# VH-VL binders against Uncharacterized protein YLR179C: the designs that were tried, part 29

Target 1, 201 residues: Uncharacterized protein YLR179C, of Saccharomyces cerevisiae (q06252)
Amino acid sequence: MSSAIVAKLNKEDIIKDTVKDLAFEILGELSVSYVDSDDIKLGNPMPMEATQAAPTIKFTPFDKSQLSAEDKLALLMTDPDAPSRTEHKWSEVCHYIITDIPVEYGPGGDIAISGKGVVRNNYIGPGPPKNSGYHRYVFFLCKQPKGADSSTFTKVENIISWGYGTPGAGAYDYIKENNLQLVGANYYMVENTTVDFNYDM
Key: E = the ipSAE of ESMFold2; O = the ipSAE of OpenDDE; V2 = 0.75 times the mean of E and O plus 0.25 times the DockQ between their complexes.

## First folded at step 18 (VH-VL; framework fv_temelimab)

Design p2 (from n3 with heavy chain Y101W; at its last look DockQ between E and O 0.83; V2 from the best seeds 0.57)
Fold by ESMFold2, look of step 18:
Structure p2 (fold): chain C 201 residues (1-201), chain A 120 residues (1-120), chain B 106 residues (1-106)
Amino acid sequence: as target 1 above (201 residues)
Amino acid sequence: QVQLVQSGAEVKKPGSSVKVSCKASGYTFTSYYMHWVRQAPGQGLEWIGAINPDSGNTAYNQKFQGRATITADKSTSTAYMELSSLRSEDTAVYYCAKDFWGIDRGFDYWGQGTLVTVSS
Amino acid sequence: QIQLTQSPSSLSASVGDRVTITCSASSSVRYMYWYQQKPGKAPKAWIYYAYNRASGVPSRFSGSGSGTDYTLTISSLQPEDFATYYCQQYHRYPLTFGGGTKVEIK
């Protein structure tokens, strides 16, 4: 199961463009869903208006023994395609950070990700520029180091390049400097097709 | 380097019109809304309206509907705001401002401002 | 139309003081934006998405809040922070600004 997800992410350049040479060991399925919409399916297009409120995020491990009750999880959301797929001067854009998510199973054998833990950076919905094509919106689930003091994790104070000041910086740098272990991923695509000056979106 | 360069100051009589230009550079002009905001001397900021330079679609604050006309020229990357039937209370600095992304994202760059003085 | 009420309208504080500016919306907004304006100059983007500092904004500035209540804080006021600060909503048209908060150094 893990090799198929990694193969898909490689085929679509997610790994090359975001996490580069970090170890990427998928331990389960990361589901992301929006109100009145089906779960996202590795790279599906989503209407921009459907993604503006924070999604429901859950993780279903392939094997529960790969996570312990003492583990804490972190969720990251990033856009590597800012301002467009071919221009990276604002990449990556940080859209969501949750840390200290407990490993606690619900009725379906899944771990609730959204609504748990500590929100470090509030959800910012996809907002690609008009005429910039599709942007990839990538979710990474990580395992935190055992015993880590999450109050020392990097503070992301600007969404552009995650505040690192270097075009292309983002999830890779955050994961590496905070010693996070990649365990899950998903993504979808959004382009801006909004009606001009629609105040209800 | 994103720049918004506006036309120079104007002195106008009541009842006339003024047209302010805003020349954009350093970004893709058609990918972002352009807004117009004014500020009377010693006062706060007031949104006039906006244009999508790609489509030509506009939105206006109802206060200015019928007097303000916002246009854009894609070939010169220039937006315009024309205000007609000027009154003394239209004396203000007029700013153009670039939308940050495309929707619900704030303004990231402002023009230097154009002082329009309406006096007899 | 969403009305934004800033408080205070003006303040005078000493270098090193902690300064708090509030912005109250008449109905819930998804994000709040803040601009700094120096006398005789155009406004500058300062805080966007309620908490994100624009590039070059000193770390002593922070934004917070959600729904109807938002705050801009200067943790240790510096002489160069003399300016007027405006909040702005981009949740619904027409776009609206707060009345501004003029910060003066004592």
Scores: ipSAE 0.477, ipTM 0.770, lowest interface PAE 1.6, mean pLDDT 89
Fold by OpenDDE, look of step 18:
Structure p2 (fold): chain C 201 residues (1-201), chain A 120 residues (1-120), chain B 106 residues (1-106)
Amino acid sequence: as target 1 above (201 residues)
Amino acid sequence: QVQLVQSGAEVKKPGSSVKVSCKASGYTFTSYYMHWVRQAPGQGLEWIGAINPDSGNTAYNQKFQGRATITADKSTSTAYMELSSLRSEDTAVYYCAKDFWGIDRGFDYWGQGTLVTVSS
Amino acid sequence: QIQLTQSPSSLSASVGDRVTITCSASSSVRYMYWYQQKPGKAPKAWIYYAYNRASGVPSRFSGSGSGTDYTLTISSLQPEDFATYYCQQYHRYPLTFGGGTKVEIK
């Protein structure tokens, strides 16, 4: 399952366009679901209207021994396709950051991600420019370094290129600077072709 | 670089109409909404309406409904705002403003403004 | 429509002062935007999505808030910061602005 996830990420150029040559190991399944929608399945298209409220996110490790109660997790959401797949002057756009998520297993063996931890960057729903094609919205779950003070983590105060000022910058830099360990990933796609005025936000 | 260049100042009589233009450049005109905002002398900002240059669909502040008409010409990347039945209270600087993103995301660029003076 | 109330309407401050401007919405808004305007000039995008600084905005500016209450803070006022600041909601039509806060030199 781990290899399947990584293969899909590579095939869709997610790794190339975001975390690049970072060493990582997928340790489980990162489930993402929006209200009244099916679960996100590695690259399925979603209506933009369905993705404007923060999703429910959970993580199910393949092996529970890989994450202990003392561990803390961080969730990242990014768009490498801003303003489009062919124009990356805004890439990456930061859409969500949560840190200090506790490792607490539910009855089903999953760890609740949403609703936990400290929201560092509020959720911003997909809003790609009209006629800019599909954008990939990528979720990364990371393990925080032991004993780390998350208050010292990089502060993203500009979602464009995550504030790094370089097109293409974002998740790679944040993960590396804060010594995070990527352990989970998922993504979906959205295009802006139907939404016009009177969109109910 | 993004630029919004508006037409020049206008002096109008009450009851007449004015049409202000806003020529956009430096970005894909049809990918972002164009808004119109006005500011009376010494006053705050008031949203008039907006247009989707791609579809031609518009949204208006109810206050201006039936009196303001916003249009766009894709071939020239120009948006227009026409205000009819002018009254003295319509004296203001009128701005066009580009939507930040392809959805309701604020304004990232503004035109230089067009002063419209309504006086008898 | 969503009414936005800024506080204060005006304030006098000195260079180096910490300045706080609030914007209260009559109902919850998903995002708040801030603009800076100087006399005789068009407004400029300043803060977007409540806490993001627009291009060229100094780090001494910060935005915060959620729901109905949002804040723009200048940690150490500089000479070029004297201006009028407006909040704006893009949650529901019609779009609306706060009444503005004029930051004047004491």
Scores: ipSAE 0.489, ipTM 0.833, lowest interface PAE 1.6, mean pLDDT 93
ESMFold2 (binder alone), look of step 18: mean pLDDT 92; pTM 0.942

Design p3 (from n3 with light chain S27Q A54F S55T; at its last look DockQ between E and O 0.77; V2 from the best seeds 0.53)
Fold by ESMFold2, look of step 18:
Structure p3 (fold): chain C 201 residues (1-201), chain A 120 residues (1-120), chain B 106 residues (1-106)
Amino acid sequence: as target 1 above (201 residues)
Amino acid sequence: QVQLVQSGAEVKKPGSSVKVSCKASGYTFTSYYMHWVRQAPGQGLEWIGAINPDSGNTAYNQKFQGRATITADKSTSTAYMELSSLRSEDTAVYYCAKDFYGIDRGFDYWGQGTLVTVSS
Amino acid sequence: QIQLTQSPSSLSASVGDRVTITCSASQSVRYMYWYQQKPGKAPKAWIYYAYNRFTGVPSRFSGSGSGTDYTLTISSLQPEDFATYYCQQYHRYPLTFGGGTKVEIK
């Protein structure tokens, strides 16, 4: 099942644009869901208004033995398409960081990601500029280094280029600097469809 | 590289109109709202209204509804704000400002300001 | 409309002081924005999405808060920081600003 996920990510340039040369292995399904909207299924378009509150996020490993009870997980959300797919001067935009997520299984064999751990950067919902087309909103789940002190993880003090100061910098740099191991991914697409000056959500 | 260059200072009599221009460069003009904000001498900032340059749709602070007219010319990347029936209390520096990326957006660039003085 | 109340309206401080400016909204907003303005100059973009510094804003500036209560903090005041600071909401139209906080040399 992991090969289909990786093939889709490659075909849509997620690997090229955000993962780059990181070695990784997808160990499960990262599910992302919003109230009253279509389920996320690797690149599904989403209405902008449906994505403004933080989503429910869960991870279902293909094989539970691949994660230990002592592992901690980190969730990252990034937009590589800022201000658009063809202009990258703000890329990547950091939308969410959760660290220290415990490996604890619910009744369905999934791990609750949202509502667990420590929120390092509060959720910022998709808000692509009007007339910028669809932006990809990419979620990465990572395993933290064993025994890591997450207070020493990179502080992301600016969402533009994750504060690295170089257009295109983002999730890759954060994962590499903090020795995170990429184990799950998902994404959806949003374009701005709001009516002009009609109270944004 | 983004620049917002406004027209020069103006002196007007009460009851007349003024039209301030704001020429944008360094970004895609039609992709962002343009806002107008004023500041009376020694006072704070007051939002007048905004335009979507692509659609021509506008929004106004109710205080200025009926007196302010905001327009945009895509071909010259220029926004305009016209204020009619001027009063002495309309003496202020008028700014254009570009909004930023996102749903709850702030302003990332401001014009240099245009002083409008209304006096007899 | 959403009213923003800044406190204090003015303050006098010495170089090196820690300065905290507050902005209270009459109802919850998703984010807060801050601008710095020096006399005779246009405002400058300073903080967006509550905590993000615009390019060129020194790291001694930090923003924080959520809901109705937001702060701008200068950890060690420098001579170039003497200015007026405004908060702004873009949560609902009409857009509104705080009344400003003038930071003066003591």
Scores: ipSAE 0.384, ipTM 0.735, lowest interface PAE 1.9, mean pLDDT 89
Fold by OpenDDE, look of step 18:
Structure p3 (fold): chain C 201 residues (1-201), chain A 120 residues (1-120), chain B 106 residues (1-106)
Amino acid sequence: as target 1 above (201 residues)
Amino acid sequence: QVQLVQSGAEVKKPGSSVKVSCKASGYTFTSYYMHWVRQAPGQGLEWIGAINPDSGNTAYNQKFQGRATITADKSTSTAYMELSSLRSEDTAVYYCAKDFYGIDRGFDYWGQGTLVTVSS
Amino acid sequence: QIQLTQSPSSLSASVGDRVTITCSASQSVRYMYWYQQKPGKAPKAWIYYAYNRFTGVPSRFSGSGSGTDYTLTISSLQPEDFATYYCQQYHRYPLTFGGGTKVEIK
């Protein structure tokens, strides 16, 4: 399953456009679901209207021994396609950051992500420019360094290029700067073709 | 870079109409709403309305409903705001403002403003 | 319409001072924006989504808040910061602005 996830991410240039040559190992399945919607499945299209509220997220490790109760997790959400797949002057756009998520296994062996930890950047639903084509909205789950003080993590105070000021900057830089270990990923796609001026979102 | 260049100052009589233009460049004109905001001398900012340049759909402040008309020409990347039945209270600097990233994300660029003076 | 009330309407401060401007909405708003305007000039985009600085905005500026109450803070006022600041909501039409807060030199 790990290899399948990575293969899909590579095939659709997610790795290339976000975490690049960062060394990582997928340790489980990152489930993302929106209200009245099925689980996100590595690149399925979603209606923009359905993605405006924060999703329910959980993580199911392939091997529970890989994450201990002392570990903390960080969840990142990013859009590498801003303002479009052909123009990345705003890439990446930061849509969500949660840190200090405790590793607490539920009865089914999954770890609740949403509703846990400290929200560093509030959830921002997909809102690609009108008729700019499909945007990939990517979730990354990371393991925080042992004993790390998350208060010293990079503060993203400009979601455009995650505040780094360089087009294409975002998840890669945040992960590296804060010594995070990428352990899970998922993504879906949204285009802005249905919402017009008079539609209140 | 993004630029919004507006037409020049106007002097109008009460009861007449004025049409201000805003030529956009440096971005995809049809991908972002264009807003119109005015500012009376020494006063704050007041939203007039906006247009989706792609569809032509508009929204207006009820205060200006029936008196303001916002249009856009995709071929020239130009937005227009026409205000009819002018009165002295309409004297103000009129600004066009570009919508920011995505859906209803505020304004990231403003035109230089167009002074419209209404006097008898 | 959503009414935005800024406080104060004006203030006098010195270079180096901490300045706080508040914006209160008549109802909860999802998106709040801030603009800086200097005399004779068009407003400039300053803060978006309540706490995000537009590119080029100095780090001494910060935005915070949620629901009905939002603030713009200047940690250490600089000479170039003397201006009028406006909050604006993009939650519901018609879009509305606060009355503005003029930051003047003492």
Scores: ipSAE 0.528, ipTM 0.846, lowest interface PAE 1.6, mean pLDDT 93
ESMFold2 (binder alone), look of step 18: mean pLDDT 92; pTM 0.948

Design p4 (from n1 with heavy chain K98R; at its last look DockQ between E and O 0.14; V2 from the best seeds 0.00; counts 0 for: pae O 5.0 > 2, placed apart)
Fold by OpenDDE, look of step 18:
Structure p4 (fold): chain C 201 residues (1-201), chain A 120 residues (1-120), chain B 106 residues (1-106)
Amino acid sequence: as target 1 above (201 residues)
Amino acid sequence: QVQLVQSGAEVKKPGSSVKVSCKASGYTFTSYYMHWVRQAPGQGLEWIGAINPDSGNTAYNQKFQGRATITADKSTSTAYMELSSLRSEDTAVYYCARDFYGLERGFDYWGQGTLVTVSS
Amino acid sequence: QIQLTQSPSSLSASVGDRVTITCSASSSVRYMYWYQQKPGKAPKAWIYYAYNRASGVPSRFSGSGSGTDYTLTISSLQPEDFATYYCQQYHRYPLTFGGGTKVEIK
């Protein structure tokens, strides 16, 4: 399952466009679901209107021994396709950051992600420019360094390129400079065909 | 630091035209839209239009279509708003405000405002 | 155009009070913003994307909402919070503002 997830991410150029050559060890399944919608399944299309409220997110490790109660997790959401797949002057756009998520197993063996931890960047639902094609909205779950002080983590003040000022910058830089370890991922796609957005100006 | 400095107050007769300027500094002028918003005395905010200084593309409130002209000079990092056929109802403080294509924090920086008074 | 109706148009409150301002859109909007304006001054960015505080905005301010209904809340009103607040939609041209809500001292 881990290899299948990574293969899919590679096939869709997500790794290339986001985390690049960072170590990538998938430790479980990252479940993402929106109200009145089915669970996100690695690249399925979603209506834009269905993704405007923060999703419910859970993580189910393949092996519970890989995450202990003292571990903390961080959840990242990013759009590498801003303003489109062919134009990346805004890439990546930061859509969500939660840190200090405790490892607490539910009865089903899953870890609740949403509603836990400290929200560093509030959720921003997908809002791609009209007629800009499908955008990939990618979730990364990371393990925080042991004993890390989250107050020292990078502050993302500008969602464009995560504030790094370089097109294409975002998750890679945040993960690297904060010594995060990728342990899970999921993504879906959204296009805007209905909203007359200001990006046309 | 980001600054938007507007031209001084204007007193105009009905039927005349006024052109307000907004000089930007402290950031890349062509990377942000420039909007114009006005506020009549004791009233709310009204959007007039906007320009992409890089492309020159503009958008207007239909209410002002044909009467308002928004331009930008990249060489001086200055945006302009010209309003013709002035009426007493056009008396207001006119603001310029920058925006990063609606992806950042809305109108995150504003000019200090320019009072335009239209009276006979 | 998308009409934004703020409620109330004005309110009187005391320091420490919880204040709630609503903004109702005539149709669903994707992007809602809030601005604070004090007399004789230009508006200031206050909330972006419905619930993100702009730089320097105290934590007592919060934004919420989606679709056609949005809310700005001040959990505990402070002296410096007396001002007029405006909502603004950035969903479709023409951009439009709410009528404003003046928060006055009781």
Scores: ipSAE 0.038, ipTM 0.603, lowest interface PAE 5.0, mean pLDDT 91
Fold by ESMFold2, look of step 18:
Structure p4 (fold): chain C 201 residues (1-201), chain A 120 residues (1-120), chain B 106 residues (1-106)
Amino acid sequence: as target 1 above (201 residues)
Amino acid sequence: QVQLVQSGAEVKKPGSSVKVSCKASGYTFTSYYMHWVRQAPGQGLEWIGAINPDSGNTAYNQKFQGRATITADKSTSTAYMELSSLRSEDTAVYYCARDFYGLERGFDYWGQGTLVTVSS
Amino acid sequence: QIQLTQSPSSLSASVGDRVTITCSASSSVRYMYWYQQKPGKAPKAWIYYAYNRASGVPSRFSGSGSGTDYTLTISSLQPEDFATYYCQQYHRYPLTFGGGTKVEIK
């Protein structure tokens, strides 16, 4: 299960392009769902219009014993493909950061991710440039270091290159600097299909 | 370096038309919307409309629909705004402005402005 | 059409003061954009996506808010901050601006 998720992420270059050589282990299934749309199925295309409001995000661990009640989780969302899959001058674009998510299980054995914790960077829906092709929108769930003071986590004050000032910087740098442990991932793809000057953005 | 250079000031009589140009350089002209915004003396900013230079599609503030015409010339990287049936209340500085990153996401560069004075 | 109401319309403050400018939308918007305009000059991009400072904007400027209520804050006013500040929504066409807030240094 864990190895199958990692194998698919590798085949689609998600790990190569976003987390690079960081060692990690997927500990569960990260579910991402949008209103009036189907659930995210690892790598599926999504209509841009369907992704503009913040999604419902849940995590279902394979083994609950790997998360303790005092653990805190962080959610990251990134676009490594800005302005396009082949040009990275604006990459990565930061789309969402939530920290301090408590490990609290609902009736189905899942942990509510969205609507919990502290929003560090508000959700910014996918907005790839017209004619730039599909962009990957990648979600990472991380375990925070035990006892860490999240107020010391890197402050992302510019979405372009996560504010690091180096094209291609983003999720890897944030995870590494803040000693986060990557435990879940999902992604989808969006291209700009908006008709010009559409009032239903 | 991104630049938007507008045509010079105009003095027009009521009932006539004016056409303001905005020449873009330093970026791919057809990849970003171009907007037109005006500012009457001592007053705030008012959106007139926009064009996608690639498709030629336009949008207008209803206040200007029927009087404003926005066009673009891809070969010269130049956008135009024409306002007809001018009245004294059309006296304003007219700006072109480029959408920021990813279309429809704010204005990152503005032209220097073109003063249009309508007087009898 | 989404109306934006800025408050105050003008203010006079001393160097070093904390200045807060508010922008209220008539209905919820996903983001807010801010521009600085000095007398006789074109507006400049200042804040985008509610909180992101445009290139060259000093860190004493910050943006915040969500939904209908947004704020531009200057933590320690400097003489070069004398300008008019405009908010703008890009949630729905027609695009609209707030009426502006003129900041004067006493």
Scores: ipSAE 0.466, ipTM 0.794, lowest interface PAE 2.0, mean pLDDT 89
ESMFold2 (binder alone), look of step 18: mean pLDDT 93; pTM 0.950

Design p5 (from n1 with heavy chain T28D; at its last look DockQ between E and O 0.69; V2 from the best seeds 0.55)
Fold by ESMFold2, look of step 18:
Structure p5 (fold): chain C 201 residues (1-201), chain A 120 residues (1-120), chain B 106 residues (1-106)
Amino acid sequence: as target 1 above (201 residues)
Amino acid sequence: QVQLVQSGAEVKKPGSSVKVSCKASGYDFTSYYMHWVRQAPGQGLEWIGAINPDSGNTAYNQKFQGRATITADKSTSTAYMELSSLRSEDTAVYYCAKDFYGLERGFDYWGQGTLVTVSS
Amino acid sequence: QIQLTQSPSSLSASVGDRVTITCSASSSVRYMYWYQQKPGKAPKAWIYYAYNRASGVPSRFSGSGSGTDYTLTISSLQPEDFATYYCQQYHRYPLTFGGGTKVEIK
């Protein structure tokens, strides 16, 4: 379970490009779903138009004993491929941050992520430039430090390089700076195939 | 350094046409839409239309449909806006503007503006 | 098309005042964009995606809102902030702007 997710993330360079040298252990399945579209299946392509409203996000731990009722979770969404897979001068782009998500299980053994906690950065849907190819849109679920005051977490006030001012900065820097523990991941790919100036949408 | 440099001011008679140019530099001209916006003296901003310089596809505000023609020349990185059948109420500063990264984009850079005066 | 109504159309304020400008859309938009324009100059990008400051915009400026109601706030007005501010939607063509809010020294 954990090893299969990590193997997929490695094959697509997610770990190399966004996790880098952080120690982590994937503790469950992070599901991401959009209205009127196919569910995310760890790296599948998605139509850009289908990803513009905020998704439904849930987490199903492999072993509930590794999370406690006192834990709080944070969700991060990032694009490491800005402006493209071959040019990273605007990377990473911050697309979503939710903090203070409670560990509360539903009947199916999942934790609701979206619609819980505190939205720190509103969802911004994928918008890759035309002719930039596929961009990876990566979701990370993290455990917050026990007893941490989330009001002290980094404020991300610009989506480019997560506001750190250094090309390539993003989710890694946020996770490290705020002592977050990476416990879940998922991603999909989007390229821009939209029709120019569609008045009839 | 992104820069949009527009052609100089024009004085025109009613019924004539004007063509304003916008030369882009410092970015990939074909990767972003180019927009045209005008501002009459003492008034707000009004979107005229846009072009995708890569495809040549255009969009127009209905108010200008049939009078405005937006084009682009990839080889010179220059966009053009021509407005025909000029009236006195077309007196305005005309701006070109580059959109920003993303599906629902804002404008990140503007040209310096071109004053077009329409008078008898 | 989506109409944007800015309020107030003008205001007079003193250096140091907190200023709030509102932009109301006739139907829901995903994001709002803001521009600053000084007399005789082209508009400048100011806020994008409702809350992100453009490069070089001072931290005393903040944007907020969602749906139909958006705000631009200046926490402590400075002399260089006296200008006209425009909101703009890019949700649906044709693109539209608010009527502007002129901020003047009292």
Scores: ipSAE 0.555, ipTM 0.830, lowest interface PAE 1.7, mean pLDDT 90
Fold by OpenDDE, look of step 18:
Structure p5 (fold): chain C 201 residues (1-201), chain A 120 residues (1-120), chain B 106 residues (1-106)
Amino acid sequence: as target 1 above (201 residues)
Amino acid sequence: QVQLVQSGAEVKKPGSSVKVSCKASGYDFTSYYMHWVRQAPGQGLEWIGAINPDSGNTAYNQKFQGRATITADKSTSTAYMELSSLRSEDTAVYYCAKDFYGLERGFDYWGQGTLVTVSS
Amino acid sequence: QIQLTQSPSSLSASVGDRVTITCSASSSVRYMYWYQQKPGKAPKAWIYYAYNRASGVPSRFSGSGSGTDYTLTISSLQPEDFATYYCQQYHRYPLTFGGGTKVEIK
């Protein structure tokens, strides 16, 4: 399952366009779901309208021994396709950051991600430019370093290139700078073709 | 670099019409909504309406419905705002403003403004 | 329409002062934006998505808030910061602005 996830991420150039050569191991399944929608399945298209409210996210480790109660997790959401797959002057766009998510297993063996931890960057729903085609919206779940003070983590105060000022910068830099360990991933795609004017965004 | 260059100042009589232009450059004109906002002397900002330059579809503030007409010419990357049945209270600086990063949220660039004076 | 009420309408402050401007919405808004305007000039994008600084905006500026209440803060007022600031919502049409807050030199 881990290899399947990684293979899909590679096939869709997500690793190339985001975390690049970072060493990581997928430790479980990162489930993402929006209200009145099916679970996100590694690259399925979603209507833009369905993705404007923060999703429900949970993580199910393949092996519970890999995450202890003392561990903290961080969730990242990024768009490497800004303003498009062929033009990356805004890439990556930061859409969500949560840190200090506790490892608490539910009765089903999953860890609740949404609604937990400290929201560092509020959720921003997909809003790709018109006529820019599909954008990949990628979720990364990371393990925080032991004993780390998350208050010292990089502050993203400009979602464009995550504030790094370099096109293509984002998740890679954030993960590396804060010594995060990538352990889960998921993504879906959205294009802005359904609504001309959204009167209730 | 993104630039929005508007037409020059206008002086109009009550009851007449004015058409202000906004020429855009430095980005894909059809990929971002163009908005019109006005500001009366010493007052705040008021949204008039917007257009999708690609489709030509528009949205208007109800206050201006039937009196404001927003159009766009893709061939020249120019947006227009026409206001009819002008009144003295329409005296204001009129701005065009581009959607923020094409996300349909906020305005990242503004024109320099066009003063429209309505007086008898 | 969503009404935005800024407070205060105007304030006088000195260089180095901490300045706080609030924007209250008549109903919850997902995204709030701030603009800086100087006399005789067009507004400039300043804060977007409630807390993101636009390009060129100094770090002394910060935005916060959610739901109906949003805040723009200047940690240490500088001479170039004297201007009028406007909040704006892009949650529902018609788009609306706050009444503005004029930051004047004391």
Scores: ipSAE 0.448, ipTM 0.814, lowest interface PAE 1.9, mean pLDDT 93
ESMFold2 (binder alone), look of step 18: mean pLDDT 92; pTM 0.941

